# Miniprotein binders against q56419: the designs that were tried, part 21

Target 1, 326 residues: q56419
Amino acid sequence: MEGRTLEEVQEEVFKRHGVLVPKKELEDLAKALEEAGLLLTEKVEARLKEEEEKLKRERPMRLAGLSYPEGEREARAFLEAFRASYPGEGEEARVLLMPHLEPSRVPEVYGAALAALEKTPPPERIYLVGVAHRPLKEKAAALPVPFQTPFGPALPDLPALQALDALLPFELFNTPLAFREEHSLELPLFFLKGRFPEARVLPLLVARRSPELGEALKVVLRDFPGLLVLAVDLSHVGPRFGDTPLTRTLAEEARRRDLGFLERLAEGEPEAALAFLGANPTRIDGVEVVASLLPLLRERKGKVLAHRLDLEAPTLSAVGAGTLVL

## First folded at step 16 (miniprotein)

Design ef4
Fold by OpenDDE base, fold request of step 19:
Structure ef4 (fold): chain B 326 residues (1-326), chain A 116 residues (1-116)
Amino acid sequence: as target 1 above (326 residues)
Amino acid sequence: GDLIERLEELAEEVIEYLEEHGEEELAEEIEEQIEDIIEALKSGDTESAIHILTELAETIARVLHRLGAPYELLYKVAKLLARVTEAARELGDEELFRRAWEAAIKAYDLARELLE
């Protein structure tokens, strides 16, 4: 009853249905709906609280059997097939930019990431920085618990996470529910855990640019060396993202933006990469992550290994994905 | 408001630790300084308060290190100093930001030394 009186509702029901419902019955119905709404809200709150308490122990797989196989044997075959989809050789990575898009959409881009990992000595730890697709309480967050994978749990590096928290002006361990369904960590982690089963992980999310994160990580990386992974997608264009249906012109602009961004990162010029995007009209996903990690990206030379703009035909929309080694 | 709350919490832990380890006079001095800083922050003298807080926090970190305090307590000092950097940024005071950040790193480094 959005601002309507019981009398107005009674009149409307009478006009529509030719039935005069007694005011008392309408009051009882309104009360029952209110009680049902309250009960639903309480149930939802209780469920969210339960999920939050579970996330204090572990982060379960959400996309197993959907985006990747649940079984270890099948998961290994999946990795090999994705690696085979990229015909090139990789390079040793100190920093890896890779997608978090549905793997089946951009197999060769993930294949390029796997090729780079083949040339990378097994790190002691992986700093996995994803994009928060849900609101965070702070600019960035971490979840200091095991992440489940088909290859076993990815264990957190608690000492390194604690060190990172000590150097941030906000609480790093915030918004655990944001990690529950965050695919920007889960999908890359499948590939990373499959190749580096013994590596500890720092699962990080960025919602808004945090220069403090990059400065803190620069200090922490001195004492806790590891592989830095940026799990980011590139352009998002078409109706799902507020544009007209994909055209040749729109696709060319998206590719130009994606490649221009990646190439400037490959030259060790992350500020130039951000400046090149301007207002980011093609909605490159990873801008806040890159803006947060500037101190770690400066002066590093690298190579773009793969790029794809993948069409989602049902929505006539497209998403860019790339693999960059630094 | 958040900085004051964090400062009060850290102060209680530091004072308790110092009293338990025979540094009662220093604990009293630190308590008085913290009260003055909090009053200054509440009155809007933020720049002066943050400067004094930075110096005090550096001193606290050195004392805790000398006493062989738990590294976690020094991490809390580093965290406080990191929060001071945010306050400095909001004020547009680049020098204060730099000083507070260097102090945060130093407190962190002192904590790491206790783990060796």
Scores: ipSAE 0.854, ipTM 0.945, lowest interface PAE 0.4, mean pLDDT 92
Fold by ESMFold2, fold request of step 19:
Structure ef4 (fold): chain B 326 residues (1-326), chain A 116 residues (1-116)
Amino acid sequence: as target 1 above (326 residues)
Amino acid sequence: GDLIERLEELAEEVIEYLEEHGEEELAEEIEEQIEDIIEALKSGDTESAIHILTELAETIARVLHRLGAPYELLYKVAKLLARVTEAARELGDEELFRRAWEAAIKAYDLARELLE
């Protein structure tokens, strides 16, 4: 009932239908609807708790058969096809920026990441930093469990994760449910695990910029060297994101913002890259991650290997993706 | 509030460890200082309390390292100092911010030495 008393409802029914419904029957109906709503809520809460408990042991694949193949043989062929989509050479990366957009939309951008990995000595561990698409209890989070892939489980680097947690003013191991469907970790991880099957992983999410995360990582990387991966997308433009339908002008602006951002990062000038975006009018996705990791990006020069602003025809919108090595 | 809870938890572990390893007088001294720090935090004397806490935590880290304590306990001291670092930032106390962060790194380094 929409804020009315049962007497008001009873009176309205009588006026409309000529039937006086006893107050008890209206009370019984209201009670039954409330009880049904409570039962549904309790079932959802119980399922979420079960999922949370499972996530304390492992993170299963959610996108196998949708974004990449379920089987290992098919998954290896998938990697080779994506590498072939980028005919260029990579460069060794100590830091890699790569997308988390659906791989089939930007195959050469993922191919460029694979080309960089070909030139990169196998790391002992990978610091995989994605974008939280669900709220976190803190600015950032990690999930210290195996992440399943078609190439086998990506094992967590527990000593490095424990060390990182020790240098943060908040509990790093928070919000396990935020990892359940987080594609910004799962999609890049498929490619990374396929190329570096022996590397351990630090699966990290950023919800809001965290300067303390970057400072802590600077200390941890000293003792636990590895590959730093920023798993981020770039511009988001068009009606799906609150703009007018995609025009040539809007697309050109998005490309200009994407490339200007990447190029300034490639010059070792992450503060200048952030300043270049201003109010971030094209909604580049990677801003919070870059702002968190400034100490790790400063004075590190590199190269933009690929970029695409990919059209979502049904929504007249577009999303940018890029590959940068530092 | 949160800093008080984390300090109480760490204090219990540190005091128990010291008592078990023949440092009963130091355990009593640390317990008294922690009680004073908690009272100061509850009364709103936060800046003075976290200055004292930083000094105490530095002492605790050196003692735990000397005694060969579990490295996890030193990680907890480092984390407490990281929380003090954040509290100093919120207060705008740049000198304490830098000092607390350096102390956090030192406690972390001492923990790493025990692992090696």
Scores: ipSAE 0.875, ipTM 0.952, lowest interface PAE 0.5, mean pLDDT 92
Fold by OpenDDE base, fold request of step 19:
Structure ef4 (fold): chain B 326 residues (1-326), chain A 116 residues (1-116)
Amino acid sequence: as target 1 above (326 residues)
Amino acid sequence: GDLIERLEELAEEVIEYLEEHGEEELAEEIEEQIEDIIEALKSGDTESAIHILTELAETIARVLHRLGAPYELLYKVAKLLARVTEAARELGDEELFRRAWEAAIKAYDLARELLE
């Protein structure tokens, strides 16, 4: 490495390509290139450019064979098993809040989402709003390409995406590399595509609250009606997230925050839900998404179908997940 | 910076379209106004410039609609107006924000009418 820090490389890539690559990914690439004896910067840039060019055509599966089956037959059996894990009935959804956590951790929460989808007429399009776990150039982004699934490609709604872009004060189509490994879209999309094979998708990521997104989407939804899906997790507590090991007190607080948030959303009071969290001490994942979609969540009454705080025993940490229908 | 660049790009496309459709005088007038707006933005007279830009963009949207321009061009006008809303927010001008947003929606709606 001719004296450049990973931060300098990240900045250079951002300046040249408008792509913010996470430091960890750069570190992994740097390590791989060091092991290969390759001058880091040019080959990393070339690979990133190649990946970006691929993302102009499609978003491949990253979690097939890991989080869900790759084969269609096995994938259908997977859906049925998850649906079976939730013993209740669903409600018709106009807005669905569902998790993006590893499905095996919270099967009944995904099962509740499937139960809701069973009661929902097939939408023409799905607005799938996930959480950006990687930096974005803008507050929000979209990727206007097919997303691969075991059930075939989820096709983008290009007219609706174009309409949305026209009403935003920033370029909607930014940071394509942020979508490459983003599980907050891929995991929910598996369930959504499996249930609604003909629905087009608007894959959206939110990094920071964008009130503009909600206002623009409100206009677009008038002309391009569809199902709104918030793919968000809830509390993140324990050592993985900077806390002490999970205790009864910490778990009770996480549950209180999760349920208090979901209940206020179910009452059609998204501002009250955000206010209830304050500084978000239990790190509810979906805060920026909800804050961006306020115009679409106001006055919508609904029902909490499922909630779980799932313990990750090896790290003594826990993540909250919920399913809410509006 | 982003607003100026977007304005320059849109101006070029609008002027070209108007010239191609026999509206040369209007194209010249719009060009002059855009140049003045850009100069004002560069000089720091942002509030006045954004106000004038909003009015001009509304007018452009109506003219393009009347001429039956490609809907994509109207979407670019809507996008410009959406960017103006951000500038208005930065200035703390709520009225300008509201006006620019309403204008953006109108430009968008005019574009949608061209698709029907």
Scores: ipSAE 0.856, ipTM 0.946, lowest interface PAE 0.4, mean pLDDT 91
Fold by ESMFold2, fold request of step 19:
Structure ef4 (fold): chain B 326 residues (1-326), chain A 116 residues (1-116)
Amino acid sequence: as target 1 above (326 residues)
Amino acid sequence: GDLIERLEELAEEVIEYLEEHGEEELAEEIEEQIEDIIEALKSGDTESAIHILTELAETIARVLHRLGAPYELLYKVAKLLARVTEAARELGDEELFRRAWEAAIKAYDLARELLE
């Protein structure tokens, strides 16, 4: 009925079926359809408000049974299998860059992160900085609630979150619904909580680069020391991301960009790492997080432990993942 | 606009606290300065207003700390100064940007001392 008058609808019905539907009956039908559409909108809005209120109390697992096991015993075996996928040793981390890509796609990259955590004294808290895949009301956000895991709830560090909020020019707790399905926090958290069951967490998302976040975190980390985790992926190339089908040449460029980015970060040169990417032709996922956290990355040297550019055969595309210790 | 609303909210809490703790004359002085700052912001004298606001907020933080105010109130002063810092960035006033940020950190540090 889009763009048609009731008379036009009446005429069309008459032409097709030989029945003249009274104008009143068509008006009643149109009114009922409009009311039904309004009621559907109200129902959706009510459900979103309900979900938002639930997220103010806790963030439930969304990927249990899909990306990792639901049960604690199976989850511990799963975590240990990932550690075994990386036969090397790690190094102590003050800052850890790790992926948020589906774990089964890059097992040795997550295994390298676990190896680094083995060398890292259990922190009092973890600053977990992911990439917002849904819009935020501000450049960055946090959700100050327990995040459920198979290893028990990851408790928020409320004093540290309050302190961080006090140093930002915007409300930090601004978009609860953006956390509902955010895998860039949930997938790394599984590994982090499994290794550091007593650590509290600051679950943070970046949507757009926020230099003020990095400056505020530098102050907060002074008083609330802990492990900083950049939960980011690297290159995204191929048709799923707007390119031609993956070729050897495109894959080689993506690897070169990924490794060059990570190696410059490992030299304590985050501005050079960003400049190396230029227009970011391979769409490295972590640029907004790194650009936000420059004060925490400058002059901090470290090592790249692992990298993989993983092929998505059905889409002829690939995604890069890496593990960097600073 | 948003800075004005945040300043008005903080001002009410600060003035009430000062009056309850025997600083009625200081509360009146601060209230007058805050009203002048808000008037300047509304008239478009933003850069001058946030310079004055930065100085006033530094004074407020020191007084609240001396009086043993709730640390949350000092966190609110720090957050106001973080908003001033962003306003200075938007204006391109690099000197005020540095000063406002240093003031925000100082207010935060004073709040941390009260938590001990």
Scores: ipSAE 0.887, ipTM 0.956, lowest interface PAE 0.5, mean pLDDT 92

Design ef4
Fold by OpenDDE base, fold request of step 19:
Structure ef4 (fold): chain B 326 residues (1-326), chain A 116 residues (1-116)
Amino acid sequence: as target 1 above (326 residues)
Amino acid sequence: GDLIERLEELAEEVIEYLEEHGEEELAEEIEEQIEDIIEALKSGDTESAIHILTELAETIARVLHRLGAPYELLYKVAKLLARVTEAARELGDEELFRRAWEAAIKAYDLARELLE
């Protein structure tokens, strides 16, 4: 009823349709809608519970056939095409910052990530830290289950995940439903699994800055060495994000923020990178991830391999993406 | 509230383990100390309680290690100490934070030694 009284609804129906619906019929309809809504809610809740139970065993692909091919052969061709879109050579990565944006929007940025991975010895494990675009119960979370990919399942490193949990002041294994549709892990994982088929994965999400996560990971990385991947996007500007349509000035500001952020990270100054953003007026997506991983980013020098501010023409909005190696 | 709950849960497991392994006197002593800590936490003497808890947890970790306890139990001790670091942060006690964090790492390291 959107805050309207039954009388107001009756009056509106009369005005629009010339029919006076008896209040009793409207009450019955409202009740039926309420019952239907309750039934829908119960069904949704039951479905969510079922999906949560499934997530105890595996995280299925959600974007296969949409963002990337479902078939392995086609997926390999996809990787090759994305690699080809970046004309440069990569560098060996100990830390890789890469996007989680729709791959087709920023192919050369993903290509740069692939180029870096080509120069990186196969890690035993990958710490994949994404952005939670859904609420988490805690500041960060992990899902200790296989993630499905066209290249087979990305298996979790359970010992390393358990070690990480032991050093956190909160339960690491929380909010499994947040992982269900989280593209910040799925999309990067496609590329990572395709390049490193035997690597185990620690799928992590950050909702809010957790300094504890970085300190705990620093200890865990001593005993469980691996590749750290920050799966983050950069600026989000334009009408979809509350701004005016993309202008030259807005695009220049977004690029300035993105590149200034990445360059300071490349210099091993993550605190300076965060300080440079201030209130983050262009809404760099990866701020909370970087803020959580400060101990792992300090004093690491690296290189920005790629950056793009990609225009979504239908909405006149743009999203920044970058690839950084440390 | 969460710290107390976690402390109670861990205490139960530790006490049970110690009793099963012939350390009944130590179990009783630990139980008494935990009760005192919980009371102190409830009364608002948080700083003192956390200091005592840190020392007790360190001792528990060493004892469990010596007895060859399951590494998972030592991880729970590490986890408790990690939670203490959060309480220390809330109090603004940097020294306590450092001590609790070092203790957490130590408990973790002791657990790792049991896996080797």
Scores: ipSAE 0.854, ipTM 0.944, lowest interface PAE 0.4, mean pLDDT 92
Fold by ESMFold2, fold request of step 19:
Structure ef4 (fold): chain B 326 residues (1-326), chain A 116 residues (1-116)
Amino acid sequence: as target 1 above (326 residues)
Amino acid sequence: GDLIERLEELAEEVIEYLEEHGEEELAEEIEEQIEDIIEALKSGDTESAIHILTELAETIARVLHRLGAPYELLYKVAKLLARVTEAARELGDEELFRRAWEAAIKAYDLARELLE
C-alpha cells in the first residue's frame, strides 16, 4: 500500500466499488502479501546460489536457438553464411575489434571478423574482452571455466588466468554471476570457437576502465602469446538510450563518431581515439575496454574492415558495430 | 584496510615457509618489519609504509626464489606489489608507482622461473 492508512484504503474501496471491507480483512491481506514476498525472496536467493555454483564449473549456452543455431551442423552453416555476407578479404590480426550486437543485425560486420580470422594463424589462446552488462565487484572480472558452444566447450587458459590475477590489485574471479547472461562474450565466442576450435580462452569483462588490467595483460601476453579480441559495440543513439528519436543528423553524427574512433585506433592512436569522443555523446560502449587496454593498442596500425550503424525502426534508435584489425 | 589484510595473510605464509626451511632468524626479522609496516599503515603514515613494504617485498621475493618456494607464494608477493602499485598511484607518488610495478613484474618473473 502506497503509505496510506487502512482506513484510507477502506474508504477508497468503498468509493470505487460500494463495498465496505472490514479493516481486519485488509490487515490480513497485507500480512499475507508480506509473507509471500519473503518466500519468493528466499526462492530467488536459492536459485541464484544454484546458478552461481553451476557457473563455478561451466558457463552454458544462453543464446542457442535464439541468436545462433544449437546444433553443430547448423552452426557451421550459419558461420559460413556470415562469412559470405562479407565479400572482401581480411588481414592477419594480432588484435581484433568485433561487435557483440545481435549477429543477424550486422551480418557483414561479423563476416569481416571471420575474414580476418581466415588470415590469422590459429592462436594457442584468445584474450576475449567484453563489456559487463551487469555490475562487477571490481573494475574487471574473469570466469575460469569452460564456455559451452555448438562447436564444443571453449576451455579456459587456467595458467594464463592465474598469471593475470597475480598482477592485479583486485580479485579477478569474484563475480561469477555477472557472466550468467553476458552476451558480449557468448556472441563473439561463437564465431571465434567456430574458427579456432583448439584455442583456449581468457573470458574477461570490463565494467569500468582499468589501466592496471592493460598493464598486467601486457606482461601476461609476453609469456602467453595469443589473439586479443575487443568485443565491443559502437554508438548507441535514440530513445532506447535516452536520446530524442533518431534523425538523419543524429545518425550522421553517430556514424562520424564511430568511424573517427575506429580510424584513430587503426592509426595506433588509442588516446586520440578516446579524446575524439570527448564526453562520448553517442555512447560508444567500447570506450571503457579501449581505455583499459591502452598499452596493448598503442602504435599498432591496422585497418577498419567494416562498419554499420544498424537502424531500429520500431524504437527510432540505432547501434553501431565495426570490425577493426590491428 | 584491504592492503593490511592482504599483507597479514601473506606474512603468515611467508613466515611459516621460512621457518620450515631453516630460516628462523630471517623469519623473525621479516615478521618484525611487517608488524612495523602494518602499524604505520593503521596510523595513516601510508606513503612511508609502502616505500618500506616495497623494499621488504623485493627481499622476500628473492629469498623465496632462492629457496625454491612454491610459485604460488611468489604470485602472492607479486599481487601484493600490484596492490602497493595501486596505492602509490592513488597517492600520486609517481616514482614509487614505477618502482612498485617493476617489483611486481620481477616477483612475477621469479614465480615463472620456478614453474619451469
Scores: ipSAE 0.887, ipTM 0.956, lowest interface PAE 0.5, mean pLDDT 91

Design il14
Fold by ESMFold2, look of step 16:
Structure il14 (fold): chain B 326 residues (1-326), chain A 108 residues (1-108)
Amino acid sequence: as target 1 above (326 residues)
Amino acid sequence: GDLIERLEELAEEVIRYLKEHGEEELAREIEEQIKDIIEALKSGDTESAIEIFTELAETIARVLHRLGAPEELMQKVSWLIYDIARRLGMSPRQIYEIAKRFARAIER
C-alpha cells in the first residue's frame, strides 16, 4: 500500500471484483498487517538473542560439507591433498600470512601455508587474526569459545585472551553474532587445527584498524608465545566489488599491488607496504589487519611462498590470495 | 550477581572438586582464603582482598591442573577468576598478571 491512498485501493478493488470494500475494512487490514510486522520483528529479535547465547558456549562448523569435508578421515585426506598442490618447501614461520578465500579456488596458496607449518615448531597457541565481514561493536573482537572442526574442538586460550582484553581500551569480547558465519576464521582454522591439533587458539577479528590491538598483542605475545596468523585476502577487483568488468589491465594492476604489498611485508617494512597501496584502489582486505599489527610486523623479514589472483568468471571479478612467512 | 556471589560460586566449584579427589585439607585452606577475601571486602579493605585473591587464583589454577581437572571446569574457573578480578576493580596490569600467573600454573 505504499504510495497509495485507501480510496485508490478501494476503487481498484471495485473495478476488478465489483465489490466496494468499506474504508473501515481497509483500515483494519492495514493495522493488522502492521501488528503482524511487529510480531515478526519480535521473533527475529528473540532468534538473534538465542543465537548469541549459543555462540557464547561454542562456535559450530558452518562450512563443513561445503568448503571442506565434515568427516575427520576425509578432512585429513583433504589437508594432504592441499599440501600436495604446492610442490615447494616451506620455511619456519613466526608470523604466517595466509588466505581465507574458498580453498578450492587457491589450492597451492593453502598448500604453501601447510608447507610453512611443516617447518614450524608446534606452537602452544595460535593468534588467528581474520577480517570481520559483519559489523563489530568495536574495532576488533574475539569469541573466547571452542571452535568446532572435523579434527575436534579448537580450544580457546582463555588466559591469553583475558590478558589481551585487560590491556585494550574496549571490551574485546563483543559482537558474538559477527562470528556466526565468519569464514575468515573457520577456513584457515581447518588447516591450522589439522597441523597443530594441540595448539590453543585466540580467534580474533579486525573490522577497522586498531593500533591499540597491535600494541597489546606485542605485550601478550611476549608472555604468551605463539604463532601469529594473518588470515587475509588480497586484491578484490571487478563488478562484485564496485568496478567495471575485469580486464587484463585491471588484473595486472591487482597482481602488481598484491605482490608489491607482500614483498614490502617480507622486507620487514609494513608501513611501506601500506603506503605502496595508497588509497588501496584494488581493495586489498588485509590492510586493516596489517595496519593494526604494525608493532608485530616491523623489522621481521621473510619470504613470499605463493600468490594467485583467482578469477570469478560468473561475476567477471577476481580475488587475490597469498602466503607469506616472517 | 554481585562480587560475593561470584566468590561463593568459585569456592563451591573448586572445593567440591578437591573434596571429591581426596584433597580435604587443601579444600579447607581455600575455603578459609575465600572467607578472608569476603571479610576484607566487608571491612572495606579492598587492597587486602586483591592481594589474597591474586595468590588464591594462582593456587587454584595450579592444584586443579595437578589433579587433571576436566577442561569444562578449568574454563569455568578461569572465567570466574577473570570476572571476580574485574568486579574487585583491579587495574588492567593487575588483571593481566592474574591471567599470566594462571597460564604459568597450568603450563608447568
Scores: ipSAE 0.836, ipTM 0.939, lowest interface PAE 0.6, mean pLDDT 91
Fold by OpenDDE base, look of step 17:
Structure il14 (fold): chain B 326 residues (1-326), chain A 108 residues (1-108)
Amino acid sequence: as target 1 above (326 residues)
Amino acid sequence: GDLIERLEELAEEVIRYLKEHGEEELAREIEEQIKDIIEALKSGDTESAIEIFTELAETIARVLHRLGAPEELMQKVSWLIYDIARRLGMSPRQIYEIAKRFARAIER
């Protein structure tokens, strides 16, 4: 490593490639490279280049066997169990807001999403808009390749993706490596593909608010109709996110912010929902996505089906999750 | 140079598939249209090239769909068409219309 720390190498790779390589992986690689007499950076760059080339063909599962079952039979049983965890009935969705949090943390919230999907006619295509937890070259990006799932590949809608790209002032097909480990798409897609096996998918990530994206999608959705899915989490509070340990007061504020946000969206007032959050002191994850999709959310009335603030006990932190139908 | 190469690649992929499926006449027609596009480009008649290409793109999509072309080929052809449209200097509206026409041609 020629005197560089693992953190410095991680930062350099992040700056160059927009990928945060796990420290453990860097440690293992450093050990292997010490044995091989190679520079850590060169090997990491070569691996990232190889992965980028693979992403031109498909996006493999990363969370199979961890967050959901890898086998199709087990995956179907998983869907049924999650649906069973929500005792209510769903409503037909034209827009679905659902979480991307680890499913085991908020099973009833995913169950509510499945309940809504049961009442939704099979769409021709699904616009799946997630949150970029890694830097993007542009405000938003798409990966126009098959995404692997236990139910088979989720195939892209290339014409609709191309139509969207044509209407955007930036290249939509940017930063493919940001999709490699992005769970905000993979986790929701499991449930969506399980329910709608024949639907094409537009996997989209938002890093920063893009009004242009919402305006372009409004046009595209008219000619390329489909289900719009916002895969977003809500409040992030506690030490992992820079707060004090979770208290009753902090939890009540997080719930107030989450529900106040969702209720205003359910009333068809997305601008009011954003204004209600202000500086977003509880760090609602979906703010940039909602801000980008304002034209699609205006005047649409709906219903909040589920909400949970889930405690991560080891860190005394909590994350909000919700399901909203419009 | 790059544009012509992409047109030739599109032609090769489509013509090969058509011949393999007994569509020899259609393969010849597509080959002729690609040649006409290339000739228009060489003469500086970009407008004519765009017009011919727009109709050809829809025809290709429709025919491949009708023949039940595999997903891999459909994706490859879709990307080639999109790339060619961009390289031709087509407007956002024109590119959008090609994508729309392609989608309609492959609707079940």
Scores: ipSAE 0.871, ipTM 0.952, lowest interface PAE 0.4, mean pLDDT 91

